# VHH binders against q9p7j3, part 146

Target 1, 174 residues: q9p7j3
Amino acid sequence: MILPLFPETQVHVFVYENVSNCAAIHEQLISQNPIYDYAFLDAATILYKKQVYSAIIRALEDRRDEQMKTKTIHSEVILSLSPKTEISSAFRQFSMTKKSKNIVVVKIDSKLTEEEEFERLDKLVEGNRVEFSDEELQKLIDFKVLKKNYKLDPSTLENPLASILSSIALRGYS

## First folded at step 11 (VHH)

Design y37 (framework vhh_6qgx_2)
Fold by ESMFold2-Fast, scan of step 11:
Structure y37 (fold): chain B 174 residues (1-174), chain A 122 residues (1-122)
Amino acid sequence: as target 1 above (174 residues)
Amino acid sequence: QVQLVESGGGLVQAGGSLRLSCAASGRTFSDYTMAWFRRAPGKEREFVAAITESGDSTFYTDSVKGRFTISRDHAKNTVSLQMNSLRPEDTAVYYCAAESYDFGTPSEYDYWGQGTRVTVSA
């Protein structure tokens, strides 16, 4: 996908359910294996496509403006999902863990075609790829996790989209 | 602020052994994944070995697997790299590195030591 505000930036987002090899993926991330240059998110934290896209747009804006808090665009996407600017907290809240069962994978600045990314990721992730859609994400979300991460009150929990997007867009304005 | 100080480098003949140590200060390093990297003259830095914050998992680049062993001592706040069966191609400056958020993306180590030089003669 091409974003209207960043037409030269290629973006791909993939969703996998029933993943059995998150621990093996984590091992590759520790060793800095360049094949694994993606952002791996726990699907329990993602409710909407717009949530992911808002974080991507914020990360790209911060890169453009030379205001990134992290060293890579993929790390900046994970940070940008958080309403706070504290890096380790954002990673604890949104990243895949060794115990994750469902994941969302983001690729920015792909050197491969979309088809090549699909082929590569399907070999790296032992799970079932599903459509990146609000319908599929709603099957994987943990509302307790979502409420805690965005500090949602009962009045917004039934329709939290605007609150989530505002939290992402206004991150860093105390 | 975390500081890392390496020691144990030196000159050794092929087939010999060296033990590198990394002392962490400023914070409890048990909350960090610790790693060793190396850089040979004129080359880029490469991953050598890592040990998780729990100490349960160790990782090695293929060229050192079976020859090098990474370990940690929480009481001494140190991480060590035991290097056996050294080869001339192991000649490099060895760096200790630490990262506190080591999941979700490929690790970007945020604390580095100054390095210790290892020279292996043929």
Scores: ipSAE 0.505, ipTM 0.801, lowest interface PAE 1.3, mean pLDDT 86

Design y38 (framework vhh_6qgx_2)
Fold by ESMFold2-Fast, scan of step 11:
Structure y38 (fold): chain B 174 residues (1-174), chain A 122 residues (1-122)
Amino acid sequence: as target 1 above (174 residues)
Amino acid sequence: QVQLVESGGGLVQAGGSLRLSCAASGRTFSDYTMAWFRRAPGKEREFVAAITYSGDSTFYTDSVKGRFTISRDHAKNTVSLQMNSLRPEDTAVYYCAAESYDFGTPSEYDYWGQGTRVTVSA
């Protein structure tokens, strides 16, 4: 997909359930295998499509404005999901772990078509790809994890989206 | 300033052992993933081994699994690579590297040492 405010930036988001090889993926990330140049998120932390898009937009805005706090656009997406500016905390809160079962994968600045990225990722991820939709994400979310990551209280339970998006968009801003 | 300094390289015969050490100075590395990379003559830099910041997960390239062991001493701010059953193809300059996060994206190691040379003779 193309974002209206960043029309020259190619963005792809994929969702996989019942992934059996997260430990193997983590090994490839640690060893800097360039074929794994994506952001790998734990789906237990993602409730809405808008949550992911807001983090992507924030990361692209920070790159445009030369304000990135991390070294890559994909790591900036992970940071941008967090209500705080601390990098290690953001990665602990939102990244795939070797024990993850469901993941969200983000690709920015792809030089490949969406179909080519799809074919590549299907070889890397041993799981079932599902639609990137609010309906599918809401089947994979861990509400206790979401509450902890965004410090949600009972007053925000009816509409966590507004609180989440505000946390992403306004983190560190005036 | 953050510095990584490798030591322990040298000349060893095939089948022998060496222990490499990496000392970190300038700040503590308790929250960093530590890794060893190597570069053989005429080759690109290759990943060898890593230990995550929690100290409970280790990773190795296939060619060294079962022969090399990475370990960390948090109190001394050091990481070590015990190399056993060395082979001529292990001949390389070995580099220590560190990064502050280790999941979600390919590691972009923030800090690198100058390297220590390992030569394994037939």
Scores: ipSAE 0.575, ipTM 0.814, lowest interface PAE 1.1, mean pLDDT 86
Fold by OpenDDE, second read of step 12:
Structure y38 (fold): chain B 174 residues (1-174), chain A 122 residues (1-122)
Amino acid sequence: as target 1 above (174 residues)
Amino acid sequence: QVQLVESGGGLVQAGGSLRLSCAASGRTFSDYTMAWFRRAPGKEREFVAAITYSGDSTFYTDSVKGRFTISRDHAKNTVSLQMNSLRPEDTAVYYCAAESYDFGTPSEYDYWGQGTRVTVSA
């Protein structure tokens, strides 16, 4: 898809459940294998499509403004999910781990169609693709993790999206 | 069915610069991760640099970091390697490679060029 504010940047988002090779993927990321040039997110930490899109937009804005804190746009997406400014904290909070089972995969600056990108990614991820929707994300979320990551309390649980988006947008503004 | 043709090699003094280019045939250039490899005399082929199919990420072997830059032009179906601060140990035949599904091993690349020779004199 093309984002209206960033017409030159094509973005694809995929969701996988029951992924059996997260450990292998993680090792490739550590080794900086360029074929794995994606943002691999733990689906347990993602509740809304808008959460992902907000992080993508924040990352793209940072790149546009030459204010990226991380080395790659995909790392910046991971950082942008976090209310914290520490890169290590953001990765611990939102990045796929060796123990992850469900993941959200984001590709920035894709030159391929969604289907073509999927075919490429499908060779890297051993799992079942599901629809990128709030309904499917809600099935994969760990609310305990979500609450911890965004410091949600009973007063914000009625509308967690607003709190999440505010956290993303206002990161570093305190 | 992709053909790769390297150019830009030659003789250069230590500290000098060269720009290698690789022209890819076909209309599916954007489907391939592109890479440069090199083979020095008496040594095995080694990875030098790679750029993802979208061009958004690059990877370098440690010995060339800060000196070499890989780039690609989708409109021209070319991948380039800007080599600065060249050293005698950079002397090698440089090969262009293309892969749809690259796992970082030379044996997995689908297409290879014939190579271009780079000689760096002391």
Scores: ipSAE 0.018, ipTM 0.271, lowest interface PAE 6.4, mean pLDDT 90

Design y39 (framework vhh_6qgx_2)
Fold by ESMFold2-Fast, scan of step 11:
Parts: structure tokens; C-alpha cells; sequence
Structure y39 (fold): chain B 174 residues (1-174), chain A 122 residues (1-122)
């Protein structure tokens, strides 16, 4: 995928449902295995493609402007999903956990094609890959989690897209 | 200021044991994953062992499984590495590290100690 604001940056996003090996993936992340250089998100926190793209764009803007708060572009994507600037809170809110069942995986600056990343990642994740689409994401979202992560009131929860995108874009400035 | 200080390194004969300790000061690390890394002469730093913030999960590199045991004491803000059946290839400087966010991306370990030297003679 090509982003209009960053046409030179390669971005791939994958969605997996019914994942059974999140604990094994977590072990590889803790040991700094470079094969696992991705951002692993809990799909319970993601409602729209635009939510993920907005976080990626914000992370790329912060990298361009030398304003990254985290050490890698993938960790900056996770931070950028959060409406506030606190790294540990963002990771607790949006990251995959050992008990996650459905995940969204982001790769930035891949030297591999999308198809090569699919082949590689399908070997690492024991689950069913589904299309990265609003329809598929809406099957996996947990609205209770979404409400808590973005501090949504009942009126905004019924149509949350604009509020979520604003929270991501204005993080640290609102 | 935040500081991790390792101790317990030294010279030991092959088959011997050493216990390394890491003391954290300047803040509490109860919510942090704690880990041990090592760097042998002429080699890159490698992961050795880690223990999660809850203390319920431990992870080891294959070469030390069954020989090394990582443990932590939240009240004392310390993490320890018990090294048994030591081999010459375990010779390295051992580093203590801590990370506050241990899910979602490969761990970047926010805090590092200065290291303690372990030499295992044949």
C-alpha cells in the first residue's frame, strides 16, 4: 500500500482471526527476535482501516519531523493510536496480549513485497488471515474496549470515526 | 537518577556455578519486564533470559535452558540469574535490562546496567 502523504514508504497491514499462538509470539518479541519486527495490535481495538492509516501517517510525520517518542517506527504506530502521549498506556491499550484472539499486524519499510510478507507472516501467526477491510474489522472490534481507549461518550459511540481520527491526529495538541 | 547495577560476576571453572544480581534504584520496576543479555568477546549482544512484570513467565535462550534460572524480588527491586553447569562458551559480560512495554513490538529495553564480567575456564 501507498500513502498519498508518504508515497515512497512501503506499508503492509494484515488481519488474523482465531490466533492460537499469541504467547509464543510474545516470547519472540521479548527476546528481540528480528524476524518479528512488526507492530502487533489487538483487533479488539481497531474499528476502521482509516484508524490504522491515521496512526501510521502520524508516526511517519513524527519520524520525518524528528519528534518520535519511541525507538522504532513500529512502536511509534502503536503510540500514535492512543489519544495521549504516554507510551506504556498506549501499549497496554492497543498491543496484542497473550490472550488476544484476533490481531492486526503492521509492517513499515518492508524490503519484501506484500505477497512475500504474507508468506512469511502466515508462518509466524497460527490463525486465519482475513481481508484488511472495514467489514472484517467490524466483526472483531470490542466496543467496550473502543469506548474506554478513546474516552467516547454514548453520543459519539454510535458514529465514532471522526472522533477517533481527531484523537489520533491531535494527540498531544488537544 | 534511574540505575541498574549488576553484581556477582567473576572467574569460575567449567561445571561451576555463579549467581548474578541486578539492583534497580531511582524508581520501582514492578511493572517492567526484566532481562539478562550477554556479549562475548568479538560477538554481538545476545538475549539470555527474561522474567515478566508479574513474575509468572520466564524465557530463556536455547543454549541456557535447564542450566540458568531467572528470578525476581519485587519488594527489593532486584532480578537474579542463577547460572549452573557453566561452560567456557558462557564467558561474556552480562547485562541487566528493563522494559516497561513488552507486547506489540520487539522489546527495546529502556534501561541497561553497565555489565558484570563472567569468565569460565576450561
Amino acid sequence: as target 1 above (174 residues)
Amino acid sequence: QVQLVESGGGLVQAGGSLRLSCAASGRTFSDYTMAWFRRAPGKEREFVAAITSSGDSTFYTDSVKGRFTISRDHAKNTVSLQMNSLRPEDTAVYYCAAESYDFGTPSEYDYWGQGTRVTVSA
Scores: ipSAE 0.582, ipTM 0.814, lowest interface PAE 1.1, mean pLDDT 86
Fold by OpenDDE, second read of step 12:
Structure y39 (fold): chain B 174 residues (1-174), chain A 122 residues (1-122)
Amino acid sequence: as target 1 above (174 residues)
Amino acid sequence: QVQLVESGGGLVQAGGSLRLSCAASGRTFSDYTMAWFRRAPGKEREFVAAITSSGDSTFYTDSVKGRFTISRDHAKNTVSLQMNSLRPEDTAVYYCAAESYDFGTPSEYDYWGQGTRVTVSA
């Protein structure tokens, strides 16, 4: 996938449900295994494709502007999902944990086709790939977590996408 | 911001034990995942063990599982590595490292110690 604003950067997004080895993946991240150079997100925290795209774009903008707060573009994507500026908070809110069951995986700066990247990633993730769509994400979301992460209230729940996107876009400005 | 100081290295015979310690400065020790890395002569630095910020989870490279134990003391702002059944291949400079989160992506840890040398003789 090519983003219009960043035509030089190839991005792939994958969704997995019923992942059995999140703990193992987490261990590899802790050990800094470069094979796991992705952004691993807890699907329970993701409601919209646009939410993910917004975070990706924000991260890419930060990189372009040399304003990244994290060490890698993938970690910046995780941070960019959060309305908070604290890296640790963002990761606790949105990153895959050892207890995660469903995940969204983002690859930035891919040199592979989507299919090739999938084949590579499929060796790392023990789960079922599902379509990256709002419909599928809606099945995996934990609304309690979502409400907590973005401080959604009854008024904002009428249009949660707008609220989420605003939170992402305005991070650090509130 | 955070300074790490390793201690406990030395010369030991194969089969022996050592306990490494890392003292961390700063007020936010509990926010950091702590880890030990090592660099053997002629080899790249490699992950040895890590413990999450809460201390609830530990991780080890396969070659040290069952022999090494990582632990942390929040009250003293220290992380330790108990090394038992040491082997010559464990010879390396051991480094203490700290990362501000434990759910991240592969990346360098935020802070590193200067290292402590461990030599295991046959």
Scores: ipSAE 0.028, ipTM 0.386, lowest interface PAE 4.6, mean pLDDT 90

Design y4 (framework vhh_6qgx_2)
Fold by ESMFold2-Fast, scan of step 11:
Structure y4 (fold): chain B 174 residues (1-174), chain A 122 residues (1-122)
Amino acid sequence: as target 1 above (174 residues)
Amino acid sequence: QVQLVESGGGLVQAGGSLRLSCAASGRTFDDYTMAWFRRAPGKEREFVAAITWSGDSTFYTDSVKGRFTISRDHAKNTVSLQMNSLRPEDTAVYYCAAESYDFGTPSEYDYWGQGTRVTVSA
């Protein structure tokens, strides 16, 4: 995928359901294994493709403007999903944990093609790949988690897209 | 100011043991993952062991599994690395490191000690 405002930046997003090895992935992240240079999100927190793309665009804008709050573009994507600029809170809200069952994986600045990333990632993630689509994401979301993360009331929860995108775009300005 | 200070390094013969300690000051690290890294002369830094803030789960690089044990004392705000059955290839400067979050991306340890030297003679 090419983003209109960042045509030189390679972006790949992968979705896995029924993942059995999140604890093993977490071990590789702790040991700084460079093969695992991705952003690993809990799919329970992601409802829309636009939600992920908005966070990616915000992270890329912050990198362009030399105002990233974290040390890597992948960490900045996780922070950018949060309506607040508190790093540890954002990671606790959106990151994969040892107990995660479904994950969304983001790769920015890939040196590989999408097919090569799929080959690599399929060896790292023990789960079933599904299409990165609103339909598939809606099967994996936890609405209680979504409501808490974005502070949605019951009426907003019926059509939350605009509220979520606004929260991501206005992070740090509201 | 946050500071990590290592101690316990020294010279030891192959097959011997050393215990490294890392004392944290300026802040408690109960909510931090603590780790040991090492750098041998002319080589890149490598991960050795870690202990997580969530339940003190431990992780080790394959070459030290069964020989090294990482532990944490919450009351003393210290992390220790017990190194048994030492080998010449364990010769390195050992660094203590801490990070405030440990999920979602490869760990980016925020705090580092200055290191303690371990030399294992053949």
Scores: ipSAE 0.532, ipTM 0.794, lowest interface PAE 1.3, mean pLDDT 86

Design y40 (framework vhh_6qgx_2)
Fold by ESMFold2-Fast, scan of step 11:
Structure y40 (fold): chain B 174 residues (1-174), chain A 122 residues (1-122)
Amino acid sequence: as target 1 above (174 residues)
Amino acid sequence: QVQLVESGGGLVQAGGSLRLSCAASGRTFSDYTMAWFRRAPGKEREFVAAITTSGDSTFYTDSVKGRFTISRDHAKNTVSLQMNSLRPEDTAVYYCAAESYDFGTPSEYDYWGQGTRVTVSA
């Protein structure tokens, strides 16, 4: 995908369901394996494409403005999903864990084509790739997790998009 | 701030055992994922073992699986690496490293110790 504010930045987003090897992926992340240079999110936390795009845009804005709180652009995407500016909290809320079954994978600044990233990532993730679409994401979301992560009350939970996007945009407000 | 201090390095014969310890100060240690890395003479630093905050799950590089055991003592605020059946190729400087959050990206390990030398003679 091409972002209007960052037309030279390559961005790819992948969705996998029924992933059986999250523990093995987690081991590769802990050992700093460079092949796994992606952001791995728990799909239980993602409801809309715009939620992911908003976090990516915020991370890219922070990199452009030399205001990143983390050391990598992929880590900054995870932080940017959180309505709070606390790194450890954001990672606990949105990151893939060993128990995750469905994941969203983000790649920024790829040197490969989208097709090449698909082929590579399909070898690393033991699951079924599905379309990155609101329809597919809504099959994987956990509304209890979403409500807790974004502090949604019952009225906003019925139509949470605007609230989620505002939370991401205002995460620096204190 | 967090300070990590390693101890337990030394000279040992092949087939022997050695226990490395890493003491953390400055913050609650149990909130940190802890790892051991090593660097052999003339080589790059490589991952050895890690223990996570979530249920003290452990991970090892293939060359040490079954020989090394990482463990944490929350009361003493330490992480240990028990090294059994040592081989000459295990000769390296061993580093303790810490990170305060769960992983969704490759680990960055913001805190490092000074290292402790392990020499395994044939």
Scores: ipSAE 0.577, ipTM 0.804, lowest interface PAE 1.2, mean pLDDT 86
Fold by OpenDDE, second read of step 12:
Parts: sequence; C-alpha cells; structure tokens
Structure y40 (fold): chain B 174 residues (1-174), chain A 122 residues (1-122)
Amino acid sequence: as target 1 above (174 residues)
Amino acid sequence: QVQLVESGGGLVQAGGSLRLSCAASGRTFSDYTMAWFRRAPGKEREFVAAITTSGDSTFYTDSVKGRFTISRDHAKNTVSLQMNSLRPEDTAVYYCAAESYDFGTPSEYDYWGQGTRVTVSA
C-alpha cells in the first residue's frame, strides 16, 4: 500500500485474531530480534482504519521533519496513536502485550508486496488473518480500553472517530 | 541522563554461581525496562534477560532459562542477574542496559553500562 502523502514509502497493515503466541512475539521484541521489525498493536485499542492511518502518517511526518520522539518508525507509529506525549504511556496504551489475543501489525518501508510481506509475517504470528477494515476492527475493539485511551465521554462517543483523530493530531498541543 | 554501573563479575568454575548487579543513577529508575546483555569472545552482543518497568514480567534467552534470574529493586535503583549452574559458554562481558519503555517493537536500549567480565572455567 502506498500512501498518497508519502508515495516513496510502502506500508502494509495486517490484522490477526485469536493469536496464540503473543507472549512469544513479545519476548522477541524485548530481545530486539530484527525479524520482528513491525509495529505490533493490540487490536483491542483500534477502532478505525483511519486511526491507524493517522498514526502512520503522523509518524512519517515526524520522520520527515526529523522530529521523531522514538528510535524507530514503528515505535513512532505506536506513539502516534496516543494522545499523550509519554512514550511509555503510549506503549502501555496501544502496543501488543503478552496477553493480547488480537493484534494489528504495521510494516513501514516494506520492500515486499503485501502478499510477500504477509507470507513473511505469517511465519511469526500464529493466528487467523482477517481483513483490515472498520467492520473487522469493530469486532475486536474493547470500548472500555478505547474510552480510557482517548478519554471519550458520552458527548464524544457520538462521533468517536473525530475525537480520536483530533487526539492524534493534537498530541502535544493540549 | 542515566548511568549504569555493573558489578559482580569474576572467575567461577562450571556449575558455580554469580550474582551480577547494576546500579542505575539519573532519571527515575521505575521508568526503565532493564536488561542484561552479554558479548562472548568473537561473538556479537546478545540479549540475556529483561525485566519490565513494573518488574512484573521477565524475559530470558533460551540458553539461560531455568539458570538465570533477573530482578530489580526500585528502592535501590538496581537490577540484578542471579546466574546459577554456569557453563563455559556463559563466559562473556555482561552489560546492563536500560530502555524507557516496554518494547512493542525492536529498538536499541537507551543506556549501557561498561560491562563486567564473567569467566566460567571448565
């Protein structure tokens, strides 16, 4: 996938449900295994495709502007999902944990086609791939977590996408 | 902003035990994931063990599971590595490392100690 704003950067996003080896994946991330060079997100925290795209775009903009707060573009994606500026908070809020069951995986700067990247990633993730769509994400979301992460209240829940995107866009400007 | 100082290395016979310690100074210790790495002669630096910011989770490379235990003391700003049943292949310089968050993607640790040498004789 090519983003219009960043035609030179190929991005792939995958969604997995019923993942059985999140703990193992998490361990590989802790050990800094370069084979796991992705952003692993807890699907329970993701409601919209646009939420993910917004975070990706924000991360790419930060990289372009040499304003990244994290060490890698993938970690910057995780940070960019958060309305908070604290990296640790962002990771606690949105990153895959060892207890996660459903995940969203983002690859930036891919040199492979979507299918090739999938084949590579499928060797790492033991789960069922589902479509990256709002419909599928809605099935995996934990609204309690979502409300907490973005401080959604009854008034903002009428249009949660707008609130989420605003939070992402205005991070650091509150 | 964070200084790490390892201690506890030395010479030990195979089957013996050592306890490494890493003292952290600077920023809030509880904000960091702490880890131990090692570099054996002629080999690249490799991950050994890590402990999350809260201390509620630990991770180990396969070769040390069941033998090594990582722990941290927030009150003393220290992280320790208890090494039991040591083997000659455990011979290496052991490094303490700190990261400001629990990993959701591979990344370099922010701070490193100077290392402490562990030699395990046959």
Scores: ipSAE 0.027, ipTM 0.337, lowest interface PAE 5.6, mean pLDDT 90

Design y41 (framework vhh_6qgx_2)
Fold by OpenDDE, second read of step 12:
Parts: sequence; structure tokens; C-alpha cells
Structure y41 (fold): chain B 174 residues (1-174), chain A 122 residues (1-122)
Amino acid sequence: as target 1 above (174 residues)
Amino acid sequence: QVQLVESGGGLVQAGGSLRLSCAASGRTFSDYTMAWFRRAPGKEREFVAAITPSGDSTFYTDSVKGRFTISRDHAKNTVSLQMNSLRPEDTAVYYCAAESYDFGTPSEYDYWGQGTRVTVSA
């Protein structure tokens, strides 16, 4: 996938449900295994495609402007999901954990087609791939987590997308 | 906040051994994944070894497997790196790092020590 704002950067997003090896994936991340060069997100924290796209775009903008706060573009995507500026908080809020069951995986700067990237990633993730859509994400979301992460209240829950996107866009400006 | 202080570095001949130690202070030590990193002259900082909070799992970069052993002592709030069969390419400043959460991406540790220099002569 090519983003209109960043035509030189190929991005792929995958969703997996019923993942059995998140703990193993996490161990590889701890050891900084370069084969696991992705952003691994807990699907329980993701409600919309646009939420993910907004975070990706924010991360790419930060990189373009040499304003990245994290070491890698993928970690910057995780940070960009958060309304908070604290890296540790963002990762605690949105990153895959050892106990995660459903994940969203983001690859930036891919040199492969979506299918090729999927084949590569499918060797790492033991779970069922589902469509990257609002419908599928809605099945995986934990609304309690979502409300906590973005401080959603009854008034903002009427249009949570707007609130989420605003939080992402205005991070650091509150 | 967590403070990390490394010790044990020095000059050693190839084939020799060193034991690095990292003393942690501040928050609960048992909550952190502890790791060692190193930065050789002219190179980027690289992962060396890590140990989970419980100490039940360890991880190593390929080049040190079989030679280095990471361990931790919860009672003393320390993490150690036993380095055996040292090689000139192991020459680097070694850093202790702590992660308070199991992040979903590599190279994200919350706290770092100042480093201890290890020099391995041929």
C-alpha cells in the first residue's frame, strides 16, 4: 500500500486474531531480532483503520521532519497512537504484550508486495489473518481499554473516531 | 525512576574472562527486564543479552552465545554478565539497561547506565 502523502514509502498492515505465540514474538523483540522489524500492536486498542493510518502518517511526518522521539519508525508508529508524549506510556497503552491474543502488525518501508510480506510475516505469527477493516477491528476492540487510552467520555463516545484522531493529531499540544 | 551503575570492566587478554555487574536502584527491580548492550568504536550500540523479570528466560546475540551468561540477583538488585572466551571484537563500552514494560518493538529500554569499558587485547 502506498500512502498519497508519502508515495516513496510502502506500508502494509495486517490483522491477526487468535494468536498463540505473542509471548514468543515478544521475546524476539526483546532480543532485537531484526526479522521482527514491525510495529506489533494490541488489537484490543485499535478501533478504526483511520486510527492506524493516522498514527502511521504522524510517524512518517515526524521522520520527515527529523522529529522522531523513538529509535525506529515502527516504535514511532506506536508512540503516534497515543495522546501522551511519554514513550513508555504509549507502549504500555498500545503495543502487543505477551498476553495479547489479537494483534495489528504494521510494516513501513517494505520492499515486498503485500502478499510477499504476508508470507514472510505468516512465518512469524501463529494466528488467523483477518481483513484490515473497521468491521473486523470492531470485533477485536476492548472498549474499556479504548476509553482509557483516549479518555473517552459519554459525549465523545458518540463520535469516537473524531476524538481519537484529534488526540493523535494534537499530541504534545494539550 | 531507576538508576543503573555498571562495574567490572577493564583490560583483558583474548581468551580471558570478565564479569560485569549492574546495580539497580529505585523502583521494584523484579518488574524490569534487564539487558546488556555494547557499543564498539565506530559502531552502533547493539544488543548483547537480556533476562526477563523472573529470570526464567535469557536471550543472547548470536556472537556471544555459549560465551556470555546473563544472570540477576533479586535480593541485591543486580544483573551480571559473565563473559568468557573474550575476543578482540568484544571490545566495547558495555551498558546496562532496564525495561519496565514488555514493549512491542525492539530497542526500547527505559533506563540506561553510564557504561563500563571492556578492552580485549589480541
Scores: ipSAE 0.007, ipTM 0.258, lowest interface PAE 9.3, mean pLDDT 90
Fold by ESMFold2-Fast, scan of step 11:
Structure y41 (fold): chain B 174 residues (1-174), chain A 122 residues (1-122)
Amino acid sequence: as target 1 above (174 residues)
Amino acid sequence: QVQLVESGGGLVQAGGSLRLSCAASGRTFSDYTMAWFRRAPGKEREFVAAITPSGDSTFYTDSVKGRFTISRDHAKNTVSLQMNSLRPEDTAVYYCAAESYDFGTPSEYDYWGQGTRVTVSA
């Protein structure tokens, strides 16, 4: 996918359910294995495609403006999902953990095509790939986690999209 | 002001043991992942071992599994690497590193020591 504001940037997003090797993936991340250069999110935290794209756009804006708070674009995506600017908190809220069962994987600036990334990532993740769609994400979300991460009240929880997008877009501007 | 200082390096014959220590000053690292990396002459820096903030998990590169043990002491703000059954290919400068604990991306270590030299003779 090409983003209108960033036509030079290649973006790929993948969703995996029933992942059995999150602990092994975490080990590869700690050891700085360059093959694992992605952002790995817990699908329990993601309700909409627009939620992920808003965080990606915000991270790319911060990179363009030379105001990234983290060292990599993938880390900046994770930070950008959070309504707060505290890095450790954002990672605890949105990252895959060794106990995660369903994950969302983001790749920015890929040297590979989308199909090649699918082939590579399917070898790294021991789970079932599903479509990156609102319908599939709704099957994997944990509404308790979503409510806590975005400080949602009962009136917004039934239709939280606008609140989530505003939280992501206004981070650093409010 | 923030410093990681390694100690315990030296000369040892194959089959011997060394214990490396890393002392942190200027801040506490109780919420940070602590790691050891090494760089052999003419080679790039490689991962050796890591320990999570809670100490619940340790990670090792395949070539040192069963021979090296990483541990930490939060009260002393230190991390240690016990190296047993040393081999000539373990010869390297060993570096202590610290990073914010996260699970979502490849670790970017924020703090590094200057290294301690380990030489293993045949």
Scores: ipSAE 0.550, ipTM 0.811, lowest interface PAE 1.1, mean pLDDT 87

Design y42 (framework vhh_6qgx_2)
Fold by OpenDDE, second read of step 12:
Structure y42 (fold): chain B 174 residues (1-174), chain A 122 residues (1-122)
Amino acid sequence: as target 1 above (174 residues)
Amino acid sequence: QVQLVESGGGLVQAGGSLRLSCAASGRTFSDYTMAWFRRAPGKEREFVAAITWEGDSTFYTDSVKGRFTISRDHAKNTVSLQMNSLRPEDTAVYYCAAESYDFGTPSEYDYWGQGTRVTVSA
């Protein structure tokens, strides 16, 4: 996938459900295995495609403007999902944990086609790939977690997308 | 900003034990995942062990599993590596490292110590 504002950067997003080896993946990340150069998100925290896209775009903008707060573009994507400025908070809120069951995986600067990237990633993730769509994400979301992460109240729950996007966009400006 | 200082290295015979310690400066120790790395002569730096900021998860490279134990003391701002059943191939400079997030993606650790030398004789 090519983003209009960043035509030189290829991005892929994958969704997996019923992942059995999140703990093993987490261990590989801790050991800094370069084969696992992705952003691994807990799907329980993701409700919309636009939520993911907005985070990706912000991360890319930060990189473009040399304003990244993290060391890698993938870490910046995770940070960009959060309304908080603290990196540790963002990762606690949105990153995959060893107990995660459903995940969203983001690849930035891919040199491969989506199919090729999937083949590579499929060797790392033991789960079922599902479509990256609002419909599928809605099946995986934990609304309790979502409300906590974005401080959603009853007045914003009817249309949480606007609130989520605003939170992402205004991080560091409140 | 965090400063890391390792200690506990030395010469030990094969089968022996050492306990490495890393003292971290600052008041935000609990915000960091801590790890140990090592660099053997003529080899690249490699991951040895890590412990999450909560201290509830530990991870080890395969070659040290069952022999090494990583732990942390939040009150003292220290991370330790208990090394048992040491082997000559464990000879290396051991480095303490800190990272401010929980490994959502592979990345370089934010802070490093100067290292402590461990030599295991046959």
Scores: ipSAE 0.040, ipTM 0.512, lowest interface PAE 3.2, mean pLDDT 90
Fold by ESMFold2-Fast, scan of step 11:
Structure y42 (fold): chain B 174 residues (1-174), chain A 122 residues (1-122)
Amino acid sequence: as target 1 above (174 residues)
Amino acid sequence: QVQLVESGGGLVQAGGSLRLSCAASGRTFSDYTMAWFRRAPGKEREFVAAITWEGDSTFYTDSVKGRFTISRDHAKNTVSLQMNSLRPEDTAVYYCAAESYDFGTPSEYDYWGQGTRVTVSA
């Protein structure tokens, strides 16, 4: 995928199900291992491809405008999934944890091709890679988590896409 | 502002023990992952141990597993590193570091102490 406002930015998104080594990945993140320079999301929080792309676009806009609230573009993607600007809350809501079973992995500004990133990540993640598609994501979502994260009412939960995208794009403005 | 102050460094003989302490002020560190890093003479800074803000989970670099124990005292707002069976290779300046919640990306430790020196003689 190309982003119209950021055509030179290389974006890769990967989905893994039935991951058995999230605790080991978390340990590598805590120890600052540079091989793990990705954004690791809990797939229980992601319903649509457009949700991830909207967060990426918002993070890139904030970087362009020198308005990032976090230290890295990958951290800014995680923050940008949240409807609010509270950093700790956003990471708690959307990040992979040591207990996660299914994850979404985002890479921005890669110096590698998509195929090279696939090869690298398949060595780091002990799980089954699946297609980054709405169909696959909808098998992994937790609607209770989604409702809580985006403050969805029963009426919006039936068709939440527009509400989620507006929350990401406006993020606390109105 | 958040300040981290280390104490407990010194000179010990190989096989000995030291207990390092890190006192945090300015905020309660119960909401932070706390870590110890070290830098040996002529080497880069390396990770030693961490204790997470949620559930007090502990992590160690392979070279210190079974010898070092990290713990925290919420009431005193301190984190400590108990170092047993010390080796000359453990000689380094030890730094206390704190990070806000960040499980989804490589940790960016926001706050650092000034370090405490540990020398292990043969």
Scores: ipSAE 0.600, ipTM 0.822, lowest interface PAE 1.0, mean pLDDT 86

